# VH-VL binders against Stress-response A/B barrel domain-containing protein DABB1 (DABB1): the designs that were tried, part 3

Target 1, 210 residues: Stress-response A/B barrel domain-containing protein DABB1 (DABB1), of Arabidopsis thaliana (Mouse-ear cress) (q9syd8)
Amino acid sequence: MSSIVEHVVLFKLNDDDVDSGKINSMVNGINELVNLDQVLHLYCGSIHRLITTTASDFTHVLHSRYRSKEDLNAYAIHPDHVRVVKESESIREDIMAVDWIAEQAPEALAPPLGSIGKITLLKLKENVMEEAKLEIMEVMKEKFEGIDQITVGENFSPGRSKDFSIGSISYFRDLGEIEAVDDQMKLQNDKIRDYVDDTIVVEFNVPSSS

## First folded at step 1 (VH-VL)

Design c7 (framework fv_recibokibart)
Fold by ESMFold2-Fast, scan of step 1:
Order: structure tokens, then C-alpha cells, then sequence
Structure c7 (fold): chain C 210 residues (1-210), chain A 122 residues (1-122), chain B 108 residues (1-108)
């Protein structure tokens, strides 16, 4: 497949002082959507680590993949998706979404079992020129040793991005490999820091079985 | 309250141009695509095109390409559609409409302006 | 472009009767991209059914949508006086996005 659409959603969920049954129902309900014909990959789970310059305190993440914007739209209005969204409204304190086109799809659309996902979202400074934006994305596309897969793109999502305009997702075989690239990530961040107002970085665990 | 308010009715001569405005309120203007549609008397709805209010990017129906221009002003949350070289068959009500949220909370063309009647008379 | 053909053009019925409105596409349209609008004279269209079969918020249970591929149907199980209006189907799966010509539901 030459290109795919990446869809990332960050949620702030709470148990509302009852139990975790509603959160589990939402997460399980969302994960069942992987069976829809429009969906190439979908996973929803808890955030392991959140690093942000904003006041965001997101608790859960959704990452999904589609052949096209048309398939993402079909998923969005699908009755099964709408049902899960409506039934979980009372526990969602905050939400944001970022969508981009990955011009070169990863060879494996489903990340390796037991891998660690890392999402980086950037809010750019006012008046960043188009050429600088392309340079930022080229810097972010660097595939360091230890990265199983990476995609980067400009957000095309209406409405839910909180002004974050660039998204990236990468998968690592394990947490140790993320730690091994810390110095390279620091250098990467330094190259783009003058263009960036805010950053959200999310790490999450892909289950080791099923 | 989410609302789209359009400019008032206009009467134009053939060959003239018309610019219709659509002012958004009650939501983040730059977060939703805006569509424009035409409805001629006694006929159905016809899609003219769309604009991304954040980027200013547009996509037009080929039937109107070369005569239609869509723009926006983010400082006043207003979208515009200009149609040039007017013909008698451009007489219609023109609507602006807001697009769907990918979250599944909202629906395509869910919020519509009240419509603007443009009459082209000879 | 995808052409949507609605039939009948005009449907004359009495309150209490069942209405069946058809929308046929010239090419296959994903059901997720097919929706219906209701329009009364002098008013803007209103979203009525989305994704072929899902009722928009506040729409009465007597309305149902069905269909897939090229053949879609809007059904009103028991007409009420407020249901007499023009109904339009629309596809947005392929640009240019197109509407049917409408079915006018009128009192006989």
C-alpha cells in the first residue's frame, strides 16, 4: 500500500467515582471497531507516559489507520462508532484528534505485539512559512535505529486538534529502545524548537498477546 | 448556539458578479469545513464547493470552476462565495453549510445558513 | 460524477399512510456516504438520516432508512401532517458531491 491515513485521538477519562466499568466498556467497544471493513488497524488503551508543555492531562489514546480519507469518514459516521461515542460521553472530560496522510505506509500495518507506541503532536508558532513546515516534517521523519516504523504528516482534521498541526507516530520494539534514542531525539527537537509553541508526546504499550 | 447567518437577497444584471457572505458563531470557525450549495427554483440542490477555513484551501465542482471563488476572513469568522459572469440560470437560493466532525458527534451539512436569494434578471 | 435518481418525483398520500421514497445511484455508493435531508418551503434543508440508516438527533422513530450499493430507501411508517415536505438524498463518497432531484411528499 503506498499511502494511508493516520488517526490519533487523545482522551481524558475519569471513573466518575463509581468504578472502572465504564472506561473498560468504552475501551473494549472502541477496540471492537477494528473489525470494520474500513479499518486497517485500530488500538485503544491507556497512556503510559505523557510529556507536554500544555495543561493537558490525557489518560487514554486511540491510534487507527485507513486506506483513505473516505474510509476514515465511513468509520466516523458508522453506527457502531457513533454508539460507542455516545455511550461514553459522560466519562470523557476532554478529547482531541489529529489526522494526517502517511505518503509511505509501513510494511506491517499492525505494530508488533509488545511494542511501545510514541505519538508526537506539534503546535507551531504564528507565521511559520510553508517551507519551514516541510523542513520540520523532514526532521521528524528521521528513522533512528530501534524504530520499527514511523509516519509524519500535517493535520487535515477539522475541529478537534486544539491547533496542533503536525502529527507523528512511531513504534519501538520495547521501552529500552526508546531510551537508547533519547540523545538523538534531543538533537531532533533542538533543530525545530524555534518553530514550535507547544508539544504533546504520548507513549503507550501495545499488548503482548492477541 | 451554533449559527450560520448569510447576507441578504440580491438582484443582479447578466454579466455582473455577486458575493455572498456566511458568518459563523457559537463554534471554532477554523475547525470545520464550509460547503456552498445552489438551489434553483423548481430544482434540487447542487453542490458548488468547499473551503477549509484554517488553510484557505478550496475544492470546486467543475461546473462552477472558473466562475466561483471561495474565501474566508478568520478575524470575523466569515466565509464568502463569489460568482462571476452571472447568467439567468444562476438565479437561485445559495446556502452555506458546516461539515461533519470526525469524532462522530456531529453530522455533515448539519448546520445550514438561512439561504441567500440571488436573482439574475435581464 | 455520480447521478442520484429519486422516485417518485411527487408522492401524494394522506396522513396515516406509509411512504416509501427511493434513491438510486448511477454507481455504487458506500452506505456510510449516503444521507437524506428534509426541506420545507422557504426553509433551509435539515439533515434527517445519515449513513443510509441512522436517524439524526430528534428525528421520530417512524422514519427509517435502508439500502446499500446503488439502491437506497427512506420509509415513513405512518405519515403525520408535519412530514409533508421535499426529501433529498445525497452522496459525498466521490467529488463532486451530488444530490438527487428530490421527492415531494404532498397531501392528496
Amino acid sequence: as target 1 above (210 residues)
Amino acid sequence: QVQLVQSGAEVKKPGASVKVSCKASGYTFTSYYMHWAKQAPGQGLEWIGEINPNSGGTNYNQKFQGRVTMTRDTSISTAYMELSRLRSDDTAVYYCARDIEYSGYDLAFDIWGQGTLVTVSS
Amino acid sequence: QIVLTQSPGTLSLSPGERATLSCRASQSVSSSYLHWYQQKPGQAPRLWIYGASSRATGIPDRFSGSGSGTDFTLTISRLEPEDFATYYCQQYGSSPYTFGQGTKLEIK
Scores: ipSAE 0.000, ipTM 0.423, lowest interface PAE 17.2, mean pLDDT 85

Design c8 (framework fv_recibokibart)
Fold by ESMFold2-Fast, scan of step 1:
Structure c8 (fold): chain C 210 residues (1-210), chain A 122 residues (1-122), chain B 108 residues (1-108)
Amino acid sequence: as target 1 above (210 residues)
Amino acid sequence: QVQLVQSGAEVKKPGASVKVSCKASGYTFTDYYMHWAKQAPGQGLEWIGEINPSGGSTNYNQKFQGRVTMTRDTSISTAYMELSRLRSDDTAVYYCARGLRYYDSSGKFDYWGQGTLVTVSS
Amino acid sequence: QIVLTQSPGTLSLSPGERATLSCRASQSVSSSYLHWYQQKPGQAPRLWIYGASSRATGIPDRFSGSGSGTDFTLTISRLEPEDFATYYCQQYGSSPLTFGQGTKLEIK
């Protein structure tokens, strides 16, 4: 398998319902979907850190992986997935999704336990041409020391992405390794600054036990 | 260029059935849901349902459940909507529209067919 | 089902004026699932604003969308003659997908 489909969803779940059991039920229900035949990897959990200037205060993240767009679609219409979506409708205040093709699949499809996931979503300026998009993605694909895995791609689901058109996900062994690359990430951001209208950065913890 | 081209106007008697077609071009037919909407003369839009052309699964508005059937033929990139047991209040323009197919799809209709007028009269 | 109520039903204005069109939902709708369409007589609807605030391809800067929860707004900063049409809001935050009844923007 040389390429995979990356699927990222950001949720704003409301705490106004008083009952935290509804959030736990949704998160547990989504995580059970990792057992579906179409799913190579799936994790849903709370956001540890959110950096955004214009987006909603997202509370939870879903990251999942599929062999193909066909498998992502089969997952989407699967009765178990449809059930979880319907049962969680009342607690979802806001949602967005970004999907991309990672041309080179990571060696390990399931990120290491105890690692930190970092998602970067870019909203580009209106007149950015295809050549510049490719250059942006090449800049973002740079694998600094401390990054266990990284994928980057152009979103193919524009209706759900709030105009964010480039997605990236990277996994780090621990928080110290994320902190170690902050300066390099700043330089990376400076290289693409003139093309970018807005950025969302999400960090989340992968549990240290199954 | 993305296009959705619908079949021509139909005149039907009460109790008959009508089958409207929507031929897609300019994109991979199985990558997007096809939706159908009704617009009675001088009225607003009403959603009838959707079909996933890849697997053929459907989801209908309960108001039309039992009278509507959506199908597709992937070999010719064409979606169909059949409405049975026609009544005078089924007189309307029927539209097909392309929508997203992914997780909890947004229902964003970026391209529409030109519409098919169905008139139900004795 | 979620009921979308648009107001006013008809808005009579002159070119150059500002138009503000309201869409209110009977229950909360995620902004990601609220869209606006423009329709002219004898034509199919056209996607105008999606995800509450994003302009569709080719839509002029004078159009903007805003709102969250149950209250959404479409604003036209300076009306041009070609803007006189019926505008529909639409949600698919809950099944069935529903449309508002429309606001007809007519020349005064």
Scores: ipSAE 0.000, ipTM 0.439, lowest interface PAE 14.7, mean pLDDT 86

Design c9 (framework fv_recibokibart)
Fold by ESMFold2-Fast, scan of step 1:
Structure c9 (fold): chain C 210 residues (1-210), chain A 122 residues (1-122), chain B 108 residues (1-108)
Amino acid sequence: as target 1 above (210 residues)
Amino acid sequence: QVQLVQSGAEVKKPGASVKVSCKASGYTFTDYYMHWAKQAPGQGLEWIGEINPNSGGTNYNQKFQGRVTMTRDTSISTAYMELSRLRSDDTAVYYCARSYKTVAGTYYFDYWGQGTLVTVSS
Amino acid sequence: QIVLTQSPGTLSLSPGERATLSCRASQSVSSSYLHWYQQKPGQAPRLWIYGASSRATGIPDRFSGSGSGTDFTLTISRLEPEDFATYYCQQYGSSPWTFGQGTKLEIK
């Protein structure tokens, strides 16, 4: 497979004493879905760091990968997925999803154990031309030393994305690698800043256990 | 036939302001960033800042922040740089230059104005 | 900020000779964002090499650029009279964008 589908979901979960067990149940239930035939990779966990230009306070992230849009749809309607969604509705204060096609799949579909995932979602200004959008994605695709893998693309699920139209996910071996590219990332942000109304940046830890 | 044509030389007293213009032709003005750079006598080049002519958004080198203002007028394809509270060490040739962007995201200064000499003396 | 140091400051050579101009960055710069400009007295700078190694439109093939990380080089294989000028390296990799102090090529 040359291309894959990336699926990112951000959850704002109600976190109080009453709902703590339900959060764990939801996270565990979602992670069991990695065993479905349609799923190439799937991980759900807590957000380590959230940077936004809004007041939104997302608490958890899901990242999953599929061979095609058809497989993503099959996952979405799968009875096991539907069950987890219904059982967790009471604790979901807010949710958004961004889906894109990675033109070239990473060499390894499962990110390295113990790595750090970084998701960047962009809400573009009104009247940004298609050519500028393509250029923004090329800027975001730059693979600096220390990035294990990166994919970038335009969202094809606009109804769920709160108007965020470009998504990116990268994985770093460790926190030191992220810090090493901080200056390049700031320059990257400066190049696109005039096209961007809002940005969401999420960092999360991939478990180190096999 | 891309051209950037700058306004003529200026002589100013300390504390005054100067506004330099850069008129673009031969391309779509709003498709490229416009930059400004300073070159003091016998010195190298120093970047002052940039403006996106499409949005009017600006980004300034912190060394000039608070004294520089960049604007544009899309109806006449002209960019402006205003430098206030002039000091003797602001005496320099000021250049405008456009930044070219490619699909690969590479940016460079492919065309430059002829320069504007600003002299600050009492 | 990234400091670019060029060496030598002045290079005195004759037409027909090879010139090698160095640009060293205080920290790593992606080659995609390292550029060279030529400037003659009384004139604006002109883009010469972009992305460390790509010649700008109309630049003769006797000019070549190379390098990565912190060390970059501009080479002129056989100097012509019109090549005597000041050459500046520039990084566009980290704000603020910075230039080297220049290497002046002068006729011996």
Scores: ipSAE 0.000, ipTM 0.432, lowest interface PAE 17.3, mean pLDDT 85

Design e1 (framework fv_clesitamig)
Fold by ESMFold2-Fast, scan of step 1:
Structure e1 (fold): chain C 210 residues (1-210), chain A 123 residues (1-123), chain B 110 residues (1-110)
Amino acid sequence: as target 1 above (210 residues)
Amino acid sequence: QVTLTESGPALVKPTQTLTLTCTFSGYSISSGYYMGWVRQAPGQGLEWMGTIYHSGGSTDYASWAKGRVTISVDRSKNQFSLKLSSVTAADTAVYYCARDYTEWLGSYDFDYWGQGTLVTVSS
Amino acid sequence: DIQLTQSPSFLSASVGDRVTITCQSTQSVYSSNYLSWYQQKPGQPPKLLIYAASTLQSGVPSRFSGSGSGTDFTLTINSLEAEDAATYYCQQYDSYPPLTFGGGTKVEIK
């Protein structure tokens, strides 16, 4: 197993058009980018549940995977990606992005169809040292029985992360599996709470079919 | 036709607060742009001061600017503004506002700039 | 923070010459997406020439090109024109905040 790059984008989309066609066009346009040579996995869709300590009101999520930072960069400047960005200008009220290196890639790069994705983003307190960051990431990496896959890492793209510096994504086969780990997740959060200033937790459904 | 125009005082006294406004046209503030302020002292290079997301929800400042600089946005007027407190002669510079359109990676490339406004700090 | 050093700080060249300006970073700029080049003519604001180290901005003449990765980046003007008299700046965003600019290279026509 080698490492991969995880890319997460959260959008606040607003469509004042009489039709929500612009949001649908953006989401479909982004999902077509999965066909680019640089992309290992890509999915964009609506947020099912947002739990946050901030005033964030994000509506949509993008999760994608790349072999390297070079491939992520090639994707970002690709004409097809630039076109989708330009065509969706009018509906984007807010955006943030967090990127990390998963030192060990999941066995399957494409999450199971019908699974539930859970993204956790942490904004750490001002004086948290590197040793404590490593401890936080080790706590977050714990793979409970219901988790199909999980990656955790430190953000390497600080410019659009709103100071969120730790990212995690996990996939669960169904809602029952997320509910089964609620108590364990609460204990996990208690272990790191003294280091954390703000949290954003996003849940989204991976469609059963395209 | 994207245009950015800075406005504000040409002369400010030491210890006062400098307020500059940037008015933009030719694009929608809801389009997801970052908006920044960059200054240039006479005969010197470019110095970034700070950047704000169009919603006003995210703001970043240069280290020296923290505690002195506040950037804000007024969507209804197509304006974003810079306040710089406790000015000194070292703050004499041409001040530019600039637009950045990030391509998902957070690369701040300023594709459009205002004409710049010279601010002199003198008693 | 990342410091950018440009070399030379000043050059004088003739129309038709090939001009190379370098930008050195104190630490690696891992993603080329985070390095840009600007042109500033006297009395004017900066104009974006190149982004992502090597991608030419729309409307910029093809005589301009950028290259490099890691700590060493270059801006090349393949055949200098009279209108190219300006100060050129590199800019990084890989280590942010702060976003930083190089000190500038002034290009004069002989």
Scores: ipSAE 0.013, ipTM 0.555, lowest interface PAE 7.9, mean pLDDT 84

Design e2 (framework fv_clesitamig)
Fold by ESMFold2-Fast, scan of step 1:
Order: C-alpha cells, then structure tokens, then sequence
Structure e2 (fold): chain C 210 residues (1-210), chain A 122 residues (1-122), chain B 110 residues (1-110)
C-alpha cells in the first residue's frame, strides 16, 4: 500500500485588462507541467465556489500529486516550472499552499473527466493537542456514499499555508453527488467545531474533454 | 540589478513607535515577490519579524511580533514599511529589509538591504 | 517553534582547509528539506549561499556545498579562501509561525 503527496495551491490572480492574456498563459503553462516525470496528476483552473471569511478572494486552484516529498521538490525546482513561475509573477496578487501525505493513494490518480473537486482547509485554534488533531482527521476521512475519492492530512509546509494546518480533497462525479452529502458534511463540521478557528472551502470543475 | 534601501530614524525613545521604509529598485514590488523584515541585535544572530506579499493581501508576523509589528506596502512607490510599537532597549538592532521570493522560495532571503542601525535610548 | 543549533560557534582555519559547519534542528524539517545557509561579512547584510539543504544559489562558488536531511544539516567549504572569513547562519523556512535562524558560526583565517 503506497502513499502519495497531495499539493494544493490557491491563487488570487489579477483581473486587469492589461493582464488578461497572462492569466491564460499561466494556467496553460502550469497544466503542461503534468508531463513532467515527477508528476502523477496535475490540474490548474478557475475556482467555481469559494467559502471563506478571512482569506483572500482566491480565483484559481492547482491540485497535483507526487510519489514523494522528493518528487514535489524536483517539480518545484524544475526549469519548466521555474519558467512558468517567473513569467506569471506580475499577475499573482496572493498565493497559499497546503501539502499533505495521503497514507493510502486513491485507486485512480487522475480524477474522472467532468468530475468536481472539493478542497477543505482548516485553521485550528491555539493549543489543539495532537490527540485532537488525529480525531479531526479521522472525522474528515469519512468517505460518504457519492464521494469518488478523498484524502486528508496534516500540512507539512506550514510556512506557506497562512496557518491552515489540515487539508483535504474529495472528488465527486457531479454536482448532484455533492448536494447529496451536504447534510452529512454539515454534521461532520459540527463534530470538529470546537477545534476550528477558520475554514476555506473550494469547489472546482474538472474539464469534460481532453 | 536588485537593490533594497532602508530609511528611518537612527534613534528612538522608549515607548515610541519605530517606522522604517524599504525602497526597491531593479524590480517592481508588483512582480510577485514576498518582502520581509529581519533584525540583528548587536553581537547577536538574525531574527525574522514578518513578511508581506506584494499585493498587501497576505501578511505574516513572528509570534512575538503580533500586536507590536505592522508591515504595509505601497505598490506605486515600490516600497514596504515596518512599524514597531512600544519600543524598549531590547529593540536596539540593525534592521534589514529583504526580498523572499514566491511560493517555492517564500522564506528565502535572496536580496537584502544594507541594514539600518536603530538605537532605543532615552 | 523550531530551534537551530550550530556547531561550532567559532572556528579558525587556514587557506586551503576543508571546513564543515553543522546545524541541528529540534524538529524535522519537512518538504524538500527547507533549510538554507547564509554568509555574513562584518558590516554587510547576509548573502544566500544554499537553499533546499543542498541547492547552490546562482553565482555562489562551487567550493560551497550543503547536505543533510531531517534534523541534521552540514555546510562544507571544500577549500577555504581568505574571502570566506565570515559568520555563517543556517535557517529553516518551512516551520510556522517563525522562520528560524541558527546562532551562527564565525569562521576566521589563521
């Protein structure tokens, strides 16, 4: 049973008329990085729905998967990645990232075309003990009917996460599946309420073709 | 060539607010970098104080600095500034501004100002 | 809160010597070994030498190298030159809420 590294980046990109072509160039450039040997899965696109009270109004999301932390680093310093980062500097208003280890890899590393991704990031209250963190992650790992895949873990890149220390990503076949689990997710949130200071929830669409 | 220049008072009295400004040349603050402040007390090591993203939308402070330190950015002037309130003799240090980079280089200080010595005394 | 301890705090060596400086972390440094090394000469700001534990910064001479992972890291100068007289600092940049620097190692030429 193999583990994988999950990598989530949230971007706030300029919507300036002067920069309109640069956003498309950045998104396309990032998506081409899926062809690097270190990358198991990578998708970058616009955010469909964002729920947050304190964080930036993020506009775009990147989700990628790697065999190991070493492969994530190799991706990060790769010349093709560095080039895309350098060329997109002017349009990035804000950025954050959360990285975790999924102890058991999903059956399919590339989510189904046309699926919907849902990312949940948690900022915990001060003095939450390790025992409580484990409990929180166990609650979040519950795979309700309709969830195609789910991973949850503690962030191992705290310098980039704006104090968000737990991340999860789920994929659903369609919007109806997300709606079907809404009540269960609400109950799940109630179970961890006393430990959580803030949350970010992001939903995005995986393209239906190519 | 990237250069960073600190400006501000050399002498501040206890209980006052210290204000320092960092001016960049050789690149725009809007180029997507994080910018930080690091200080060094006489004969001591380096101490990180806080970081701001070029847009001003993301600011992080050292835990001891929360409540005393405010960092802000003026995008049109290629400047970012540090305010440190309620200073004491323990705040006597050389203050550096530095460029930190982006996501994969955040927290790495690749270019530094020359530093400005601030003495806190009555 | 991660603390970094450097050893030795001071060393004196001759031109041509191989010099090693160690940096010990109280907690494991995650994700690509987010540890860097800086050189500071008297009256000057620090200069980045190495990042991601072992990656040499552009323009830094090849006599400098870094190694290590987890909690134990080393900076090596393969053949010391007179211009290398400086204080060297390690830094971790993965731990939150604070980016921590080591106490420094002063290198003097005999």
Amino acid sequence: as target 1 above (210 residues)
Amino acid sequence: QVTLTESGPALVKPTQTLTLTCTFSGYSISSGYYMGWVRQAPGQGLEWMGTIYHSGGSTDYASWAKGRVTISVDRSKNQFSLKLSSVTAADTAVYYCAREGDYYTSGLFDYWGQGTLVTVSS
Amino acid sequence: DIQLTQSPSFLSASVGDRVTITCQSTQSVYSSNYLSWYQQKPGQPPKLLIYAASTLQSGVPSRFSGSGSGTDFTLTINSLEAEDAATYYCQQYNSYPEYTFGGGTKVEIK
Scores: ipSAE 0.015, ipTM 0.545, lowest interface PAE 7.2, mean pLDDT 84

Design e3 (framework fv_clesitamig)
Fold by ESMFold2-Fast, scan of step 1:
Structure e3 (fold): chain C 210 residues (1-210), chain A 123 residues (1-123), chain B 110 residues (1-110)
Amino acid sequence: as target 1 above (210 residues)
Amino acid sequence: QVTLTESGPALVKPTQTLTLTCTFSGYSISSGYYMGWVRQAPGQGLEWMGTIYHSGGSTDYASWAKGRVTISVDRSKNQFSLKLSSVTAADTAVYYCARSGRYFTGKYPMDVWGQGTLVTVSS
Amino acid sequence: DIQLTQSPSFLSASVGDRVTITCQSTQSVYSSNYLSWYQQKPGQPPKLLIYDASTLQSGVPSRFSGSGSGTDFTLTINSLEAEDAATYYCQQYDSYPPYTFGGGTKVEIK
């Protein structure tokens, strides 16, 4: 199986009643982009849980998948995508993006309906050696029982990532499976603690219907 | 070896519509590219006018250009065109067409430029 | 609208000198490095030198370099050559409207 490109975007949107129509328009507009030829998977929705050492209060998440960096680029400059970006500018208080190559694609490119997605982004300390970075990614790749799929990689879009350089996304069957791995995740975090300055962890629900 | 060539009138009368065409050579118009128009008045800096996606489905214009500028694409002729209506002496400039290259982040500079064509607006 | 301010508007320097040109954006952008630098010689179209703030375009001499992020950017010519006499422009392609240009900096060799 070949590699894929993972694309993650975190948004801080103005979420008052006045802007709710614009938020819905943005989310629906983004989700419609799943029909573009370049896109293997795409979902945009609200964040269920945010755990971060940073001051950012992100409200929404986008996760999408592509065959190649070239397809990601074609998606990014596509007029339908550019239109949604321009129309939503007034409601976006903050945005960041992290992109990586998953060397081994998941067996199913579309996550299971009703699953929970978990994104982990790491900002490394200055002067972390290349060898240590590879060790961090190997630790993060551990697939615990209850994880349906997981990918991990180094960010190749540094201008958009707020200096976060390692990204990971995993999908779980349900909330109980995430809770079951909490202790294992704490041990995993301890192994890399000395290399990490900041962490962002996002959980979101995949709808149970189409 | 991608080359862009502007063509159109060198002299236009006030109130008329200026029409310029940009032709690709050595490369066909394909997915992933935008075409833009930039002008430069004598002794002045560069001023962006607008861009169009290769399919012709999306256009952006500078704020001053909205209502006066129309950009269109004809892939069968490997061409992009600019129409600027109701011209005045202030529209005297060298007009360039330029292509934006493909980049993994989706953002892109103008990496290929035409030679430029001088258009004078006078009675 | 995004405004880009270049300084200085004009400079005169000798062959072998280090030259620096700055570009400042009035809009606050988050982690944006989508800024390019162009060189324009009289009677010629602009030529792309640097993109994504610091990436050197293929075929451009290594004496040219770019740095900066967010709202403050710099173009450096480490050792000026006679052929570098030109006007230099910065351009942002991040926010709407795209492709906003700076006012230009004219570099003359004395």
Scores: ipSAE 0.000, ipTM 0.452, lowest interface PAE 16.2, mean pLDDT 83

